# Designs tried in a protein design chat: VHH binders against q9y6x5. Part 115

Target 1, 379 residues: q9y6x5
Amino acid sequence: LPPKLLLVSFDGFRADYLKNYEFPHLQNFIKEGVLVEHVKNVFITKTFPNHYSIVTGLYEESHGIVANSMYDAVTKKHFSDSNDKDPFWWNEAVPIWVTNQLQENRSSAAAMWPGTDVPIHDTISSYFMNYNSSVSFEERLNNITMWLNNSNPPVTFATLYWEEPDASGHKYGPEDKENMSRVLKKIDDLIGDLVQRLKMLGLWENLNVIITSDHGMTQCSQDRLINLDSCIDHSYYTLIDLSPVAAILPKINRTEVYNKLKNCSPHMNVYLKEDIPNRFYYQHNDRIQPIILVADEGWTIVLNESSQKLGDHGYDNSLPSMHPFLAAHGPAFHKGYKHSTINIVDIYPMMCHILGLKPHPNNGTFGHTKCLLVDQWCI

## First folded at step 3 (VHH)

Design s40 (framework vhh_7uia_1)
Fold by ESMFold2-Fast, scan of step 3:
Structure s40 (fold): chain B 379 residues (1-379), chain A 126 residues (1-126)
Amino acid sequence: as target 1 above (379 residues)
Amino acid sequence: QLQLVETGGGLVKPGGSLRLSCVVSGFTFSKYAMAWVRQAPGKELEWVSSISTSGSYTYYEDSVKGRFTISTDNAKNTLYLQMSSLKPEDTAVYYCARGFYTYRGSDWYSPEFDYWGQGTQVTVSS
């Protein structure tokens, strides 16, 4: 039998939630598997960019999903929720489900992972659900397990995406212990349901399962706002993305726009595209705008308005609050092993190894994940 | 189904120019990174140039920088390599290749491509 892998994402699951809240089901999963305490994600620390980095092993400048809202200066196309099904935005990389279907005569299955309802390089996931936030976790799980058990050619790679705890993290903020405790307990119960369903169907012993996330969450406040309207008039630029990383397309001379923004707030860094720090790996793509504004942790950029967000993400990827975790269980993984840190781009070459696929060129380092795997020596 | 057909090779004197063309059928190259790869007699395959899926980024092997230009014509579904100031060392069979993504040029080589043309011979001699 070919090896099988299920990749599960709980959006916005900050790594230190594991130390501050009780997760009995996740703890049992980890006890018989592996835990990576921190995953250093890519910049910007947003949902679409990081989900695509997980499945391609690429920095955002390389895979082309550079934000949740984008403008391509060469083609003059705008990316929005209505454009998420345009292959143009996703075709700068090859996600693992495409490689799985093209290199091996095998099927892929997807429940809502970003990009899986889009034909990328003329290849769409063999089984998929069109994105719909109203579909329950149970329905997503039922479809994935049905496809894992009843497909020809066999489904060897499956993905499952869930919007929590990100939605609640934005609404309540990560410091709201009462509301976050309730949300995180519900997620732990869903993990218990997942494991029980896989055991009931006879899948558990032979399936590799990865549970991870795309980013963390930090506390925001009405006392930490940057009013962009106090710095520059709307007539001077087109706003492509707002907070906490603003993407500015100048309508006048770029230097003039930069000078109006440069000293606007002590809690925001202003970069010309060529001056964006190299450590971000966020420069070499037409969808990265001529001027980028980066707010300090916990600060929100607004347009002469209050913000309703009590939590947010998108901040500097060196911040521990932006980091998710990774837990895994299955025949490929050691039991009871704990690892400190990997890069989010390292997940892709590890998954390719587990599935026996040749990875496309990527920014990950297989050596960083060797200690998790039973068929590898890390020393 | 998927076909890449190179044309435009030939015999030229040192300092001359040639334009290679690669006509693509069965897929739209604007959805894929495309490359030119060459093989000189008795040598390994050498990556020459790549163009990104967006067409916004072009990459060149150091020995051809400033002399070669890669481009595309979406209306004709064609990849081009404009070669100028040709040297005897440029003598090779030139292949059009489909890649899935373009990295820094030095990252591309034969094993990273999934479809190849038949090649076109370029000979630079006096």
Scores: ipSAE 0.000, ipTM 0.110, lowest interface PAE 20.8, mean pLDDT 87

Design s41 (framework vhh_surovatamig_d1)
Fold by ESMFold2-Fast, scan of step 3:
Structure s41 (fold): chain B 379 residues (1-379), chain A 125 residues (1-125)
Amino acid sequence: as target 1 above (379 residues)
Amino acid sequence: EVQLVESGGGLVQPGGSLRLSCAASGFTFSDYAMSWVRQAPGKGLEWVATIKQSGSETDYVDSVKGRFTISRDNAKKSLYLQMNSLRAEDTAVYYCAKEYDFLGRYDSSYTFDYRGQGTLVTVSS
């Protein structure tokens, strides 16, 4: 039988939640597996970009999902919540489920992972669920485990996505200990359910399971707002994305728009595209706008006092508050091993190794994750 | 079963007024913030206005501030949008929307998970 891998994402699971709250089910998972204490995600620290980086091993400028809201200057297409199904946006990279289906006679299965309900390079996940937030974790898990046990060709790569704790992180903020404690306990219970289901179906001992996330969460406040309308009139630009990274498409001279914005707030950095810091790897793509505004941690860019989230992400990827973790269990992984940090792009070549797939060129470094694996030496 | 039924749309001349209504059922209306969102011909979905659970807090997109008023009646399980000084650019299908139990979709800027069938507002002479 070929190796099997289930990749699970709990959206917005900040790494230091593991130190501040109790997770008995996750702790039992880690005790017999591996833990990477924090994962350095890609910039911008948003859901769509980082979920696609996990499965492609590429920076956002390379895979083309550069934000949750995008404009492509070459084709003049707009990406928003209403048109995330256009394959055009996803075709700049080859995600692992496509490679899995094409290199070997194998199937992929997906419960809601971003991009899995889109045909990418004319290939859609063999089994998938169209995105619907109302579908329970239990139903997603039931479908994934059914497909893992009852498929021909066999499902060797499966993904499962869950919206929490991101949704509650936005609503309550990560410093709301009472509400976050309740939410995180529920997530731990879902991890317990996952493990029990896999054990009951005889999958647990032979399945590799990765539990990870795309980003963290930081506390926001009505006292930390940047009103963009106080800086520049809306007639001078088209707003492609707002907060905490604003993507500005000028309707007038770019330098003139830049000059109006550059001194507007001490809590926002304003970059011409070519001046975006190299460490972000956020420059070489037509979907990255001519001017990018980056708010300081905990600051929200708003238009005329619009409603603010109490928690947010998208900030500088060097911030520990933006970092998720990675835990894994299965025949490919050591037991009881802890590692301090990896890059989120390193997950892809590790997963390719586990599945016996030849990775597409990527920004990950296999050496960063090899110490997690039983068939590797830490050199 | 969650149901949202909009009404009150129609053809109106620039500078005119319309009042949209939304009847909600299948959920505890008073527990959710409610929004109006619109989709202009050939464009994506645009958030217009939100009202919090009690009706005490309201937010609007900049282009409608001072012209549109969102309100709610929790006893009647109804949401309203009073639209004054209508402009050609306000032409759209208007949807009543319920806040997500989770906020947004894949970290979307929109905070609604259900919308009704919509009601068409055409501003033209």
Scores: ipSAE 0.006, ipTM 0.217, lowest interface PAE 9.7, mean pLDDT 88

Design s42 (framework vhh_surovatamig_d1)
Fold by ESMFold2-Fast, scan of step 3:
Structure s42 (fold): chain B 379 residues (1-379), chain A 125 residues (1-125)
Amino acid sequence: as target 1 above (379 residues)
Amino acid sequence: EVQLVESGGGLVQPGGSLRLSCAASGFTFSDYAMSWVRQAPGKGLEWVATIKQSGSETDYVDSVKGRFTISRDNAKKSLYLQMNSLRAEDTAVYYCAREGRYWSGDYEKPYFDYRGQGTLVTVSS
């Protein structure tokens, strides 16, 4: 019986939500499992980049999904149009479901995890759902559990992605305690449904389950806007991505564009590509544009002087507001253990170890997750 | 190259109707939510209406609810705005806009990554 792992992501689940709201179902899950209180994600702190970092163990400059909107300077291709499903964007890394299918005679299953509906290195998840935000959590869970029980070769790696609390975090902002309380209670109820379903199907005791997220959320305001149109005319550049990290492709000399931007607002940093701080690990990829603008926490870069976002993410990955958590339960994990911090890239080599897979070269450090695992010495 | 080209603007009397059209090219139109935004003379941009990818869900600013209808034809790569019971306050340049929403869970309203050149609607007697 090969080991099995279900990886669940609740998009935009900020770590400190665990301390400010009650999660009875999640607390019961943690009581007999492990909790990592903070996961330091990769820069930029956006959905596609961090979800791909979780399953590859690589920084964004290495796996090639460097933003939710991208332009490749070598091939002149644009991401987030008709080529969103183009394998070109995803082929700079090998995600764990591909490794799972290629190293062993095993299947993978996916409910909406970014990249799982794309053939990567000519390999697509054995079972998958095309991304559709209107599909309920219950339908995603029903498909995943069906595939875990009724597959040949057996499904050993499964993923499940849910858009909340990110969608509500954007709409209401994380400081809206009334609306966020309702949303987070619903998520806790979904975790309860997940555990109940796995118990009912006889999967709970033999399945490793990881519950995590890609990033957090910070409060934004109409009083904290950076109007890029006041800095530079649209004729001087092509905008590849806007906020809170703007990706600028100059139509004129790069230095001239940089000089127009560099002192425009005290609430953003302007970097030439080669001057991006080393700690971001966000420099060595053709999809990172010649000039990057990084807004300060809670500030929004705008063109049309409007933004309906009351919450956002994408900011500096050193900010605690950008950090998610990780909770896990199953035969591979200790019971009742709390760990303070890991890096998001550490999740990949840990998952490879649990599944008995040889990891591809990666930026994670297996030693950071050893204390979570029953078959390892905690030193 | 992403292009959005509006048409159908003009002069109309109060209480009249106009139908705006937007022709999209250079991207998979059916993958994107689309919006209409407007700018009245001397004022900022105002979001007017949004339609989701399949056309099943629509949203409107309160001042146009019941008067305007947004629709799309994915086969023709076209977006429409049917404007009925027009009022002097509806006078503006109307822009077709592609919503910067990705197929992931990230939700961005009213962020627009591309906008057309606009079409002028003047409501006067």
Scores: ipSAE 0.000, ipTM 0.287, lowest interface PAE 11.3, mean pLDDT 89

Design s43 (framework vhh_surovatamig_d1)
Fold by ESMFold2-Fast, scan of step 3:
Structure s43 (fold): chain B 379 residues (1-379), chain A 125 residues (1-125)
Amino acid sequence: as target 1 above (379 residues)
Amino acid sequence: EVQLVESGGGLVQPGGSLRLSCAASGFTFSDYAMSWVRQAPGKGLEWVATIKQSGSETDYVDSVKGRFTISRDNAKKSLYLQMNSLRAEDTAVYYCARKLYRWDSPLYTPEFDYRGQGTLVTVSS
């Protein structure tokens, strides 16, 4: 019986939501599986970068998806100009579904995971859905479970992505207990639906399931805005990304742009590319712009405008508010084990081990996750 | 060069209607979510409405819900804002804006990289 793995992401599921709200279905999943309380994600703490880090085991500077909006200085390509499905953006790494399909006679299946509707190194997920936010969780789950049961070559790696609680976290902010309680209860019910479907289809006992997320969420406010237009005229630069990490491409001398920005706000750090802190691993890529602005937690960078956003992410990856969790269940995993912290890049080599795949060179450390696995020594 | 040119503003009485238009050029219009943002006299920019690339999904600031309708025509590279039941508080310069984030960005956020020169809407008796 070949090993199978289903990787599920609930976008923007902050780790401490587990302590502040009740999740009966998720807690039942964890009781007979493993929980990693904090996953330290990569910088910047955004959806596309971190989802690609999960499946490649690489920092953003290495896999090339450095933001949700990008500009490549060498080729002059802009990610926002109808080419987000251009393989060019995704080809700096080999995601696990490509490795799964190329190393053995196996198939991959995907419901909306970022990158899975793109041919990467001439290989697209064997079964996939083109990204469409309007497609229900039930339809995504129906397709994934159908492909897991009815594929030849067999689907051994499957992914499922869901936009909540990120969308509601942005709209209401993570401190809105009434609205977030409603949203998180719905997510827990979806986890219950997932487990019930897998049990009904006879998959539950033999399938490895990982439930994780890409980042957390922090509270924002109209009282915490940084107006770039108060410091620099837009004629001096091209804006590649805005908030909470702004990517600035100077149209004039870089030093002049830097000098106009460096004292703009006490709640924003301004970095020349070569001065970006080494701990971010966010420097060595042509898509990282000459000047990067990093807002303090809860502060929003704007262009002479108000923001309706009550929650955001993208902030410093050392912040606990930016951290997701990881829960897993299945034959590869211990039962009832809790672990404190792993790095998000560690998920890739762990998944390769479970599937029997040779990982591509990566930034993860297999030793960090071995205590989760029944076939490993954890001391 | 990216250009957004607004038109259709003017003077209207409370309870009246106006339709704003925005002509886009210099980029693939159908690939971007588009927004309307406004600036009342002496105030900062306020997000009003956003429409997805296909036109199937829209979102609005609470104060205009049920009164304003955002729409687009990708073939004509045009964005529209139908404003009904106008109030004195709707008086502002209205800007067409190209949304900076194309995916994984909430429709109700005013994140944009380009905006036009604006069109003035004055609601007064």
Scores: ipSAE 0.078, ipTM 0.535, lowest interface PAE 6.2, mean pLDDT 90
Fold by OpenDDE, second read of step 4:
Structure s43 (fold): chain B 379 residues (1-379), chain A 125 residues (1-125)
Amino acid sequence: as target 1 above (379 residues)
Amino acid sequence: EVQLVESGGGLVQPGGSLRLSCAASGFTFSDYAMSWVRQAPGKGLEWVATIKQSGSETDYVDSVKGRFTISRDNAKKSLYLQMNSLRAEDTAVYYCARKLYRWDSPLYTPEFDYRGQGTLVTVSS
């Protein structure tokens, strides 16, 4: 039988939550599998870009999903979480569920993972759910497990997405121990449900399962705001994305716009596109706007409105608060092994290896995950 | 063109009730979470309430919990705010607003791509 892999994402699960809160179900999952304590994600540290990096192994500049909100100046198209169905945005890369279907006589399944309800390279997941935040985890899990168990050709790759603890992190802030404890307990219970469901169906022993996230969460405050309206008139630019990384499309001379913004706040770096630090791998794409603003950790860029977010993400991807974790279980993985760090783009070549797929060119390093795998030598 | 038109504002005594309405047009109303926001004299914009696309989930600012109810009718492309037990501090211009994001923007965040012209609510004895 071909190997099977289920990729699960809990949005906004900061890595250090594992150290600061109790997760009896997840810990059991880890005990019988592997843990990567910190995953360095891609810049910007937002939902759509990082989820697509997981399944492509590419930096954002390479796979073309460079933000949750994008604008293409040539086609005049807009991308957002409410307008993400145009293949134009996704076709700069090939996600693993497409590879899985095209390289082998196999099927893929998806429960609301970003991009899975869009035909990419004229290929859509054999089974998928259209995104609907109102659909319960249980229903998503039931569909995924049904497809994993009963499909022909067999589903060998599946994705499952859940919106927490991201939403609550935004609402309460990651430092709210009382509220976040409640939220994270619920997440752990969902993991328990997932494991129980797999065991009930007889999938647990043979299914490889990865539980991960796209980014963390940092504490924000009303006392840490950067008001752009204090620095530049709104008539001089179009805002494509706001905080904590603002994408600026000048309506006047770019240099003039830059000069108005460069000293706007000591807690914000202003970059011309060509001056964006190389370490971000966030330069070589037309969808990146001419000027980007990057707020310091915990600072929020606002217009002439107050922000009510107590937590946010999207900041420098070197910040520990932005990092998620990765846990895995199944025949491909060791038991009781913990690893310190990997890059989020390293997940793709690992998944390809597990599934027996030839990976597309990617930015991941397979060597970084060898110690997680039973069939590899750990160096 | 996206349009949001509020109605139902007026003068009311403390303890009174008002029901605000918002008529939406120019977009698929059922695809978006909707919010009410308000601006009191001399104050900034304040989030009041949000309702998800299906209407299955709502959230409120603490000061209005138990007094205000947000609802929607997707068939009529309408948003409502039932305001009971009104207080002087509820005096504000109330705006209907379309939520900008679904994934990374919680219900309480004031991130909107469109907002109406507003309707004035004055609570005074």
Scores: ipSAE 0.016, ipTM 0.420, lowest interface PAE 7.0, mean pLDDT 93

Design s44 (framework vhh_surovatamig_d1)
Fold by ESMFold2-Fast, scan of step 3:
Structure s44 (fold): chain B 379 residues (1-379), chain A 126 residues (1-126)
Amino acid sequence: as target 1 above (379 residues)
Amino acid sequence: EVQLVESGGGLVQPGGSLRLSCAASGFTFSDYAMSWVRQAPGKGLEWVATIKQSGSETDYVDSVKGRFTISRDNAKKSLYLQMNSLRAEDTAVYYCATEYTVYYKSGDWTVTFDYRGQGTLVTVSS
């Protein structure tokens, strides 16, 4: 029987929540598995980019999902939450579910993971759910477990996505201990439900399970706003993405737009595309705009001085507040092992190894994750 | 025509109490989650509290927890905010609003408030 893997994402689960709140079910999972305390995500630290990096092992400039809102200057196409179904946007990489289906005729299953409801290189996840935030965690779990037990060819790779604690992190901010405690307790209960369901169905002992996230969350404030309208007139540019990383497409001379923006606020950095720091790996793609603005942690870029978000993400990926964690359990993983840090792009080659798949060229380093695995030496 | 009419604001000393009321008309009140939002002088709009349709669930901004209580009377089409232990920083115009939450597929999130009244001014000063 081929090895099986379930990849679970709780959106916006900041790594240090594990130290500041109690997670009895997650701690029992970790006690019998492994924990990576920090995962260094890719820039920009947003949902679509990082979820696609997890399943491709590539930086955003390489996989092409460079933001949640994008414009491609070559083709003149626009990408957004309401216009994300064009395979064009996803075709610059091969996600693991496609590789899984094309090698040895295996099946994949997906409950809401970004990209799984899109045909990529003419291949869509064998079983999937069209994105709908109203579908309960229980319904997503029921579908995934049914597909894991009742599919031919067998489902060997499955994904499960849940929107919390990101939604509540935005609404309340991560410093609201009472509301966040309630939200995080509910998530821990869902992890308990997941483990119990897998045990009841006889899947638990032979299934590899990874629980991770795409990014963290930082506290925002109405006192930390950058009003772009005070810097530059709207007639000079087209806004492709706003906050906390603004993507600016100039309608006039690029240098003139840059000069109007560069001294506007001490709380944002303004980059011409060619001057974007190499450490971001965010430069070599036509979907990255000629000028990007990067707000300092906790600052929000606005056009009209108002924001309802008390928490946000998208900031510099060197910030610990932007980092998620990774926990895993199953026959491939050690029991009771704790590791400090990996890069989010390292998850893909590790998952390929577990599934016996040949990875596509990627930016991950298998050596960074080998100490998590029973069939590897840390030497 | 949807109308929300706030009342009960006024000048109060620090540590005092006020009860705000909101009378709703022009829509099926019991079908909507209701919120109180406030705007302090020179500041943006701040969400304060929400109550679900039946009154079964309530949420509060951290700064007012334990001091403010949101409630509703669906038969009277009325929303209330009981404010205790008032502080100078609670000074604001208070609006009642129908809560409308937008959750984006990308994981981005926002809440929009559809308020109709002029609000009611609460001033906490000695």
Scores: ipSAE 0.017, ipTM 0.347, lowest interface PAE 6.3, mean pLDDT 89

Design s45 (framework vhh_surovatamig_d1)
Fold by ESMFold2-Fast, scan of step 3:
Structure s45 (fold): chain B 379 residues (1-379), chain A 125 residues (1-125)
Amino acid sequence: as target 1 above (379 residues)
Amino acid sequence: EVQLVESGGGLVQPGGSLRLSCAASGFTFSDYAMSWVRQAPGKGLEWVATIKQSGSETDYVDSVKGRFTISRDNAKKSLYLQMNSLRAEDTAVYYCAKGYSERWYTLDTSPFDYRGQGTLVTVSS
């Protein structure tokens, strides 16, 4: 029987939530599996970029999904998360479900993971659900488990995406312990439902399951706003993305726009594209704009308006508040093992190894995840 | 390409009601969360209400909760704001906004780039 893997994402699940709240179902999952306490994500720390990095093993400059809102200077195309079905935006990389279908003549299944409802290199996930936030976790789980048990050729790679705790993190902020406690308890209950469903269907003992997330969350405030209109007029630039990383396309000389912005706020760094710090790996793509503004943690960039966000993400990927975790269980994984940190790009080559796939060239390092796996040497 | 046309504003006494409409064209309306944003005289833009793509989920700024209702008709490509129990503080130009929202209640892009011409609501005795 070929190995099987289910990859589950709870959007915006900050790593330190595990230390501050009780997760009895997730703790039971980890007790007989592995936990990576921090996953260092890619910059910018946004949903679409990091979800695509998980399944490609590439930095954003390499896979081309560089933000949730993008402009391509060569083709003059505009992208938003609501227009994400144009294959153009996704074709700079080969995600694992495409590799799974092409190398091994096996099927893939997807419940709303970003990119899975798009034909990438003329290949779409064998089974998929079009993105619709109104579809319950239960319905997504029912479809995934049905496809795992009733497919020919067999489904060997499956994905499941859920919008919480990100939506509530934005609405209430991560410091609202009362509201976040309710949200996180519901997520733990969903993890319990997932495990019970897999056990009931006879899948649990032979299925590898990874539970992870794309980013964390940090507290924002009406007292921490950067008003871009106080420094530059709208006639000088086109805004491609706003906060907390603003993407600026100049309508006039780039140096003139840079000079208007560079001293706008002590809580924002302003970079010409070529001066973006190398550690971000966020420079070598036509979709990265000529000027990038990076707000300090918890600061929101606005255009002469208030912000209703009490929590946000997108900030510097060195910040622990931006880090998710990774938990895994199954025949490929050790039992009761805790690891401190991996890079989010390391997940892809690990998953390829589990599935017996040859990875496409990627930015991950298999050695970083080998201690999680039963068939690998770990010093 | 994106065109948003607001209507329904006017002069109303405190306690009165108005219904704002927004007609959308140049994009796939049903694929976007939609918002109402307002600008009071001498103030910055303030988000008022958001509605999810399907119309099933809505959110509001605290000052209008229980008084305003946002709704949409995807077949007609129209957005609405029913405003009841109007107060002097509700006086503003109201804008229909299309955003690149990552989440249904947050705007990731400025309404200045993705809004219509606005419709004036004046609440005065």
Scores: ipSAE 0.000, ipTM 0.320, lowest interface PAE 12.4, mean pLDDT 88

